# Ledger of designs, part 285: VHH binders against q9y6x5

Target 1, 379 residues: q9y6x5
Amino acid sequence: LPPKLLLVSFDGFRADYLKNYEFPHLQNFIKEGVLVEHVKNVFITKTFPNHYSIVTGLYEESHGIVANSMYDAVTKKHFSDSNDKDPFWWNEAVPIWVTNQLQENRSSAAAMWPGTDVPIHDTISSYFMNYNSSVSFEERLNNITMWLNNSNPPVTFATLYWEEPDASGHKYGPEDKENMSRVLKKIDDLIGDLVQRLKMLGLWENLNVIITSDHGMTQCSQDRLINLDSCIDHSYYTLIDLSPVAAILPKINRTEVYNKLKNCSPHMNVYLKEDIPNRFYYQHNDRIQPIILVADEGWTIVLNESSQKLGDHGYDNSLPSMHPFLAAHGPAFHKGYKHSTINIVDIYPMMCHILGLKPHPNNGTFGHTKCLLVDQWCI

## First folded at step 13 (VHH)

Design V12 (framework vhh_8dlx_2)
Fold by ESMFold2-Fast, scan of step 13:
Structure V12 (fold): chain B 379 residues (1-379), chain A 125 residues (1-125)
Amino acid sequence: as target 1 above (379 residues)
Amino acid sequence: EVQLVESGGGVVQPGRSLRLSCAASGFTFDDYAMHWVRQAPGKGLEWIGNIYESGSKFYNPSLKSLVTISRDDSTNTLYLQMNSLRAEDTAIYYCARGGTVWLRSGEYQTKFDYWGKGTLVTVSS
């Protein structure tokens, strides 16, 4: 039978939570599998961009999901989490579930992973759930395991997405040990439920399972706000995205807007699109606006208002606070192996290898992940 | 059965201070974020601020220097301390229970599910 893979994301699971909190179920999973301690995500370090990078192996400028809020200068279309079902936004890349279904006519299943409820290149995940945050982890798990066990053609690639600990990270901030401890314990219990369900259904021994996340979380404060209205009037620009990376579409001369913003705050960098640092790989897409503002870690950009965000992400991808981890278990993976760091774009070619799929051109490097795999040499 | 009862309103002189209270009953008070909202005569609702169950506080920036929100979970009571009252602070002050929904985009939405009947504050000489 063909190899099977379940890809699980806990949104906003910062890598060093593993060091600072107890995860007995996750540690038991890792004991007989592999752990990558840090995954260097793509810029900007936000949910939709990084989830799409995991499944395409591409930087945001290449796959086209460049933020959680976007404007396309050529087509004049707007993207938000309320209208993410327009295939236009997702069609600049081919995610792994599409490749899986088109090579050897295999099936894919999805519980809420961003993009899986959208037809991309006229192909939608064979089994999927429309996004609805009120649907429990248990219901998502029940559907995924049912589809893994009872589908024809067989489901060989499945995804499962959960919104925590991101929501609580925003609400409490990652330094709130009391509240984060409770939230993270609940997540560990969900991981225990996942493993138990797979064992009860006879799936555990032959299924490859990856548990990862899209980004981390950093502590914010009402004492670390950048009020954009103190520097520039709203009549000079259209705001496409606000914080911590602001996307500015000028209504007047771009240089005049830039000059009003460039000395606005010592805790924010202001870039003309062509001056965005090359290391971000965040320039070559019509959805990247003419001026980009990047707040320093822990600083929030506001429009003469308070922010209730005690935690946030979207910051520079070189920051360890922005990094998630990756843990994996299954017949493709070594047992008891720890690896220091990979790039988030490296996950895609690794998954293609596990599934026997030919990857689309991508920014990942298979060599970075080969030491995790039993059929590869690390030398 | 859920009830929010504001008290402490009345006529006050400009420049004085006033503390409003909101007595909550019929629910587990320490599980909820609580808000203060006001409505001046002939105007719309203006959000003053809130306090999370964790104790974190957030204020309307136009009012931040003039107000302080606090809670006493042992007595199920929410407080609004107002200082240096001015004529423009004349309004009906409402206590509200609000849930904050965090979207996967990292943005948030506040939804009010219960309101008190309000307490009138009149600032005049």
Scores: ipSAE 0.598, ipTM 0.820, lowest interface PAE 1.5, mean pLDDT 93

Design V13 (framework vhh_8dlx_2)
Fold by ESMFold2-Fast, scan of step 13:
Structure V13 (fold): chain B 379 residues (1-379), chain A 125 residues (1-125)
Amino acid sequence: as target 1 above (379 residues)
Amino acid sequence: EVQLVESGGGVVQPGRSLRLSCAASGFTFDDYAMHWVRQAPGKGLEWIGNIYESGSKFYNPSLKSLVTISRDDSTNTLYLQMNSLRAEDTAIYYCARGEITWLRSGEYQTKFDYWGKGTLVTVSS
């Protein structure tokens, strides 16, 4: 019987939501499994970069998805939500579903995890859904459970992605307790539905399930805006990404652009690429632009406009507000164990171990997650 | 059937105030973000602002000090209060339902799916 793993992401699920709201279904899942209270994600703390780090174990500079909007200076290609299906952007790493299909001659299944509807190194997830935000959680769950039960070669790795609470976090902000309480209760109910479905189909006892997220959320305000137009004219640069990490491609001398931006706002740090702090692991890739602006937590960079974001993410990955959690249940995991912190890149080598796969070289450390696992010596 | 009907337009003197109303019907008004958009003679559409179903308000920065948007969900009515009117505020004012979609990138996009026929505001004399 080959080991099986279902990896579930609720986009933008800030770790401390677990302490501020009630999650009866998630707490029942955790009681018989493991909880990692904080997962330190990679910089920048954005959706595409962190989802790809989970499944590759690599920092963004290494896997190549360095932002949600990118420009590659070597090929002169542009990346956005509208062209995320170009394999070029995803080919700097090998995600776990590709390794699963190639090493073990097993199948993978995917309900909308970023990258799974793209052929990467000429390999696409065996079963997948093209990304469509209008498809319900129930339909995604129905497809995943069908594929887990009815596939040959067997599906041993499956992924399930859901856009909430990120969309509502942006709309309401995490300080809106009334609206966030409603949203988070719905997510807890979806977790209950997931567990119930797996039990009814006879999958629960032999399936490893990880529930995690890519990042957190912090409160923003129309009173905390950095107007880039007040410091530099648009004719001096091409804007590749805006907020809260702006990626600047100079049209004139780089030093001139840097000097115009350097003292623009007390709530923003300005870096030449080579001066980006080493702790970010965000420097060694052609898709990282010559000048990077990093806004302080809760500040939004704008171009002489309002922002409708009452919550946002992308900020410094050392901020607890940017951290997700990880909960897991299944035959590979201890029951009732609580761990404080792991790095998001540590998830990949742990998952490879559970599936019996040889991991590609990665930035994770298996030792950081071994106390979660029943077959490991926790010393 | 979805309908949006603007009212309250007319001729006003410079420096005066005016309040426009938009009566909505045929949908659950309190579930939607509502927008005000205007078009001056011979010019393109200019977004004035919007109000979420939650009550959060967002404005065109060029107009923020001059306008206030509000809603009354009990009467399915959207309001635009305009102060210190100038000749350049002469325009047809439209009420619109704009669905705001939050993309997984954290960016958002607005789809205007229903519009009123507009109400004319003329600032003269």
Scores: ipSAE 0.649, ipTM 0.838, lowest interface PAE 1.4, mean pLDDT 93

Design V14 (framework vhh_8dlx_2)
Fold by ESMFold2-Fast, scan of step 13:
Structure V14 (fold): chain B 379 residues (1-379), chain A 125 residues (1-125)
Amino acid sequence: as target 1 above (379 residues)
Amino acid sequence: EVQLVESGGGVVQPGRSLRLSCAASGFTFDDYAMHWVRQAPGKGLEWIGNIYESGSKFYNPSLKSLVTISRDDSTNTLYLQMNSLRAEDTAIYYCARGEVTWLRSGEYQTKFDYWGKGTLVTVSS
């Protein structure tokens, strides 16, 4: 039988939560597997972009999911959390489940990973669930394990997505130790349930499991707001995305809009598209707007309104608060090995190697993940 | 069976203070975010603010200096304290139960599922 891999994401799981809270089930998983302490995600540090980077190995400017809210000036189309099913948005890259289905006689299964309920290059995950936030973790897990055990061609790549601790991180902020402790304990219990379900079904010994996340979380405050309405009138631009990275489409001369914005707040950087720092790899795509505003860590951009976000992400990807972790267990992985840092784009070529797939051209470096793998030389 | 009953409205003079109450019944009050919303004559609905089950409070910036929201979970009661009332504060004030849902995009949505019938506040000399 071919190798099997289950990729699990807990949205918004900041890496240093592992140092500040107790995770007995996750610690057990790591003890017999590997831990990467920090994963440097792609800019912008948002859910849809980073989830797609994990499964394509590409920077956002290359895979085309450049934000959670997007506008394409060529086609005049809009993307949002409520309007994400148009294949147009996803077709600039080939995610691993599509590669898995096309290169070998294999199936993929998906419980709500972003993009898996969309036909991409005319290929949809063999088994999938339409996105619905009301579906429990247990139901997602039941479907994934059923498909892993009862499919022809066999399911060799499966994904499972869970919205926490991101939702609670936004609501309470990561510095609310009382509420975050409760939320993170529940996440750890779900990891325990996952492991026990796999053991009960005879999958645990032969399945490679990766537990990771798309980004971290930083503390925000009602005292750290940037009111965009104090800088510029709404009639001068169309707002494509707001905070903490604002995407501005000018209705008048671009230079005039830029000049109104560039010195408005000491806690926000304003870039013309061509002046966006090269280190972000966030410039070469039509979906990146002519002017981008980047708030400093912990600052929220608003339109003469309050923000209920006590935590947020989307900030500079060099910030440790934006970094998730990666833990893995299974026959492909060493036992009890800790690694300091990888890039989020490195996960894709590693997964392709584990599954025996030829990766599409990507921005990851396989050498960065070699020490995690038992079949690789790391001396 | 879910009921929200506002009280404490009436005629008040400009510059005075007023406290509105909302008595909740038929659900586990301490599990829900509660909101105050008002509607001035001939105007649309204006969100005043909310209070989460955690006690975190959020306000319309235009009203933040004029209002304070609080809750007493032991009596299932939501409060709106209003200070320095102006003629333009004349409105029907609604208590509402609103579930604040955090989307995977990191944005939030409020779904109001129950409203009180409102209490009228008239600010007039």
Scores: ipSAE 0.726, ipTM 0.864, lowest interface PAE 1.1, mean pLDDT 93

Design V15 (framework vhh_8dlx_2)
Fold by ESMFold2-Fast, scan of step 13:
Structure V15 (fold): chain B 379 residues (1-379), chain A 125 residues (1-125)
Amino acid sequence: as target 1 above (379 residues)
Amino acid sequence: EVQLVESGGGVVQPGRSLRLSCAASGFTFDDYAMHWVRQAPGKGLEWIGNIYESGSKFYNPSLKSLVTISRDDSTNTLYLQMNSLRAEDTAIYYCARGEYVWLRSGEYQTKFDYWGKGTLVTVSS
């Protein structure tokens, strides 16, 4: 029978939460599996971009989901959390569930991973749930386990997405130990439920399970705001995305807009598209706007208003606060192995190897993850 | 039955201070964010600020130096302290319960589900 893989994401699970809070269920999972302490995500450190990088192995400039809010000037299409179902936005890459279904007679299943409710290259997951934040973790888990256990052709790749701790990280900020402790304990309990369900159904010993996240979270404050309206009049540009990376489409000469912005705040960097640092791999896509503003960690860009965000992400991907972790368990993985760091784009070629799939060209390096795998030499 | 009842309004002289109260009943007060909103005669609604269940406070930047919001969860009461009142502060002041929906994008939606009937504040000599 072909190998099976369940990929689970808890949105916004900062890596150092593992050191600052107790996770008895996750620690039991890790004890008999592997832990990667830090995953270096792609820039910008946002939900849709990084979730798509996990399943394609590509930088954002290559897979085309370059932000949570995007605008295409040629087609006049707009992408947002409420308007994300047009295949146009997702067709610049081939996610692993598409590859899984097309290379062999295999099925994929999805509980709300970003992009899984969209036909991409005319292919949608064999089993999927339309995104709805009101659907419980238990209902998502029930559907995924049913599809893993009773499908023909067999479901060999499944995804499960949960919105926490990101929503609470934004609301309370990561430094609110009382509220974050409660939220993270609930997540640990959900991990316990997941493991128990898989054991009850006889799936646990033969299923590869990866638990990861797309980014971390940093503390914000009403004392750390950058008022864009004090820098430039709104008539000079169209705002495509605001904070902490602002995407600016000039309505006048680009150099004039740049000159109005470049010295407005000591707490943000202003880049012409061609001057964006090469280390970000955030330049070669038409959806990246002519001017990008990047706020310093913990600073929020606003339009003469307050922000309700006590925590945020999207900042420089070199910041440890932006990094998630990866834990895994199953027949493909060593038991009790700890690894320091991988790149988020490395997850895709590792998953392709586990499933026996030929990866599409990607920015990941299989060598970075081989020490996690029982069938590999890490020398 | 959810009820929000504002009190403490009336006529005050310019430059004086005033504290408004909002008595909440019919729900678990300490689980919700609470807001103050005002409406001046012939004008639209203006958001003053809110306080989370955690105690974190957020203000309209135009009003931040003039107001303080607080809550007493033991008495299910929301407060608005106003200082240095001006004629422009004449308005009906509303207490509201707001639900925050945090989206995957990190953006949020505030939906007001319950409002008080308001209390009139008139700043006049």
Scores: ipSAE 0.480, ipTM 0.741, lowest interface PAE 1.9, mean pLDDT 93

Design V16 (framework vhh_8dlx_2)
Fold by ESMFold2-Fast, scan of step 13:
Structure V16 (fold): chain B 379 residues (1-379), chain A 125 residues (1-125)
Amino acid sequence: as target 1 above (379 residues)
Amino acid sequence: EVQLVESGGGVVQPGRSLRLSCAASGFTFDDYAMHWVRQAPGKGLEWIGNIYESGSKFYNPSLKSLVTISRDDSTNTLYLQMNSLRAEDTAIYYCARGERVWLRSGEYQTKFDYWGKGTLVTVSS
């Protein structure tokens, strides 16, 4: 039987939640598997970019999903949460489900992972659900387990995406212990349901399961706002993305716009595209706008309005608050092993190895994840 | 049956203050964020502000200096305090229960599931 892998994402699951809250079901999962305490995600620390980096092993400048809101000046196309179905945006990389289907005679299945309801290089996931936030975790799990157990050619790669704790992290902020405790307990119960379902169907002992996330969450405040309208008039630029990384498309000379913005606030950095720090790997793509504003942790960029975000992400990827974790269980993984840190781009070549796939060129380093795997040496 | 009933409207002189109330029934009031929304004659809906179940408050920036929202969970009542009323504040004022739906982008959409019938405030001499 070919190796099988289920990749699960709980959006916005900050790594240090594991230290500050109790997760009995997740702890049982980890006890017989592996835990990576911090995953260093890619910049910008947003949902669509990081979910695509997990499945391609590429920095955002290389895979082309550089933000949750993007504009292409040549084609005049716009990308957003409600307008994400154009293959144009996704075609700069080959995600693992496409490689799985084309390299081997195998199927892929997807419950709402970003990009899986889009044909990429003329290939869509063999089984998929169109994105709909109203569909329950239970329904997503039912479809994934049905496809894992009843498909020919066999489903060897499956993905499952859930919007929490990101939605609640935005609504309450990560410092709201009462509300976050309730939300995180519910997620732990869903992990318990997942494990129970896989055991009942006879899948648990032979399936590799990865539980991870795309980013963390930091506390925001009405006292930490940067009002862009106080620095520059709307007639000077088109706003492509706002907070906490603003993407500015100048309507006049770029240098004039930059000069109006560069001293706007002590709590944000203003970069011309070519001056964006090399460590971000966020420069070499036409979808990255000519001027980028990066707010300091916990600061929100606004347009003469209040912000209702009590938590947010998108900040500098060196910040521990932006880091998710990775837990895994299955025949490929050691039991009871803890690892400190990997890069989010390292997940892709590890998954390719588990599935026996030849990875496309990528920014990950297989050596960073080898200590997690039973068939590898930690030396 | 969920009900929201606004009161306290009427005719007021420019420059005066007015406090509106909204009495809620048929649900656990302290579990929900509550909103004030107004509609001036011949204009669209204008969001005034909201108060979360935690007590945190958010206001329309154009109105922030003129209004204060508060709640009393023991009486299931939402309040809107308005100061320095102007002729352009003439509107029907609605109490609304709203759920914020957070998108994957980190932006949100407010879905109002219950509205009061409104209370008319007329600012004139």
Scores: ipSAE 0.348, ipTM 0.688, lowest interface PAE 2.2, mean pLDDT 92

Design V17 (framework vhh_8dlx_2)
Fold by ESMFold2-Fast, scan of step 13:
Structure V17 (fold): chain B 379 residues (1-379), chain A 125 residues (1-125)
Amino acid sequence: as target 1 above (379 residues)
Amino acid sequence: EVQLVESGGGVVQPGRSLRLSCAASGFTFDDYAMHWVRQAPGKGLEWIGNIYESGSKFYNPSLKSLVTISRDDSTNTLYLQMNSLRAEDTAIYYCARGELTWLRSGEYQTKFDYWGKGTLVTVSS
């Protein structure tokens, strides 16, 4: 039987939640598997960019999903969550499910992972669900497990995406212990359901399962707002993305727009595209706008309005609050091993190795994940 | 039979204070976020603020210094305290139950699923 892998994402699962809340089901999973305590994600620390980095092993400037809202200056196209099914946006990289389907007689299955309901390089996941937030975790899990057991060619790569704890992290903020405790307990119960379902169907013993996330969450406040309207008039620019990384397309001279924004707030950095720090790997793509604003952790950029965000993400990827974790279990993984940190781009070449696929050129380093794998040396 | 019934409106002199109440019935009040919204004559709806089931409060920044929202979950009642009333505060004031949905894009939307009929506040001498 070929190796099989299920990749599960709980959106916005901050790494240190593991230390501040009880996760009995996740702890049982980790006890017989591996834990990476921090995953350093890519900049910007947003949902679509980081989910695509996990499955391509590429920085955002390389895979082309550079934000959750984008504008392409060459083609004049706009990207939003309402038109994320245009292949144009996703075609700058080859995600692992496409590679899985093209290299051998294998199928892929997907429950809501970003990009899986889009034909990318004329290839769509063999089995998939169109994105619909109202579909329960149980229905997503039922479809994935059915496809893993009842497919020809066999499903060897499957993905499962869930919107929590991101939605509640935004609504309540990560410091709201009462609400976050309730949300995180529910997620742990879903992990328990996942493991139980795989065991009942006879999949557990021979399936590799990765549980991870795209980013963390930091506390925001009505006392930490940056009002762009206090510094620049709307007639001077088109806003492509707002907070906490604002993407500015000037309607007038770029230098004039930059000068108006440069001293807007001590809690925001203003960059011309060519001046964006190299460590972000966020510069070499037509979808990155001429001026980028980066708010300090916990600060929200607004247009003369309040923000109901008590939590947010998108901030500097060096911040521990932006980091998710990675836990894994299965025949490819050691039992009871803990690792401190990997880069989110390292997940792709590791998954390719587990599945026996030749990876496309990528920014990950296989050596960083070697200690997790039973067939590798970690020195 | 979800019902929201506003009360406490009427004619008020400029500079005075007024407290509006909203009596909720037909649902578990303490499980929901509640909102105040107003509509001045000939204008659109203006969101005043909300209070989450947790007690967290958010206000329209233009109104933050002038209003206070509170709730009493034991009596299923939402309150809006208004201070230093101005002529431009003349409006129909609505109590609304709203679901705050966070989108995968990181943006949010508020959908008001139930509204009261409103209570008229007239600020005049």
Scores: ipSAE 0.356, ipTM 0.658, lowest interface PAE 2.6, mean pLDDT 92

Design V18 (framework vhh_8dlx_2)
Fold by ESMFold2-Fast, scan of step 13:
Structure V18 (fold): chain B 379 residues (1-379), chain A 125 residues (1-125)
Amino acid sequence: as target 1 above (379 residues)
Amino acid sequence: EVQLVESGGGVVQPGRSLRLSCAASGFTFDDYAMHWVRQAPGKGLEWIGNIYESGSKFYNPSLKSLVTISRDDSTNTLYLQMNSLRAEDTAIYYCARGEHVWLRSGEYQTKFDYWGKGTLVTVSS
């Protein structure tokens, strides 16, 4: 039988939550599997960009999902949560479910992973659910497990996405131990439900399962705001994305806009597109705007208003607070192995190896994940 | 049947302080974020601030030093304390129930589902 993989994402699951809270179900999963303590995500450290990097192995400038809100200078199209189903935005890369369906006679299944309800290169996930935040984790799990057992051609790659702890991280902030403890305990219970369901259906022993996330979360405050209206009038620019990475499209000379912004706040770096640090790999795409503002960790960019975000992400990807973790279990993985760090782009070539797929050219390095796998030598 | 009833308005002289109350009924008060919004004569609605069910407070930056929002969940009451009142604070003050819907983008949308009828505050000599 062909190898099978279920990729699960809990949005905004900061790596160090594992050290500060109890996760009995996740701990049991890790005990008989592997743990990567930190996953260095791509810049910007946002949901859509990093979810697409996991399944393509590409930096954001290469796969084209460069933010959660985008503007394409060539086509004049706008991207937001309300229009994420336009294939145009997703067509600059080939995600693993498309490769899975096209290289061999195999099916893919998806419960809410970003991009899976969109035809990409004229290929949509064989089984999928249209995004709806009101659909329970249990319903998503029921559909995924049904498709894993009852598909022809067989489902060999499946994805499952859950919005927490990101929503609560934004609302309460990661330092609110009382509320975050409640939220994280519920997530651990969902992990327990996942394992139990797979065992009851006879899937557990032969299925590879990866549990990961796209980014972490850092504490924000109403005392750490950067008011753009103090620096520049709205008539001089169009705002494409605001915080903590602002994407500025000038309506006047770019240099004039830059000069109005460059000394606005000591807690924000202002970059002309060509001056964005090379280490971000965030420059070579028409959807990256002429001026980018990058707030310091915990600072929020606003337009003469308060921010009700007590937690946020999108910050510099070198920050440990922005890092998720990766845990995995199954026949491809060692048991009881801990690894310190991988890059989020390394997940894609590892998954291709597990599934026996030829990866598309990507920015990941298979060697970084070798120590996790039973059929590999880690040197 | 959800009801929000504001009280404590009236005529007040410049420089004085005033406390407004909002009595809530018909729902589990401590499960909801509550907001204060005002409307000056001939102008649009101006958001003053809110208080989450957790007790976290958020204010309009232009008003932050002049107002304090609090809640008493045992009496289902929301309060707005205003200090150093100016003529420009003359407005109808509304109590509103609202929630933030958190999107995958990390942004939120505020949904106001219930409003009080308002209480008039007139700042004049």
Scores: ipSAE 0.490, ipTM 0.746, lowest interface PAE 1.9, mean pLDDT 93

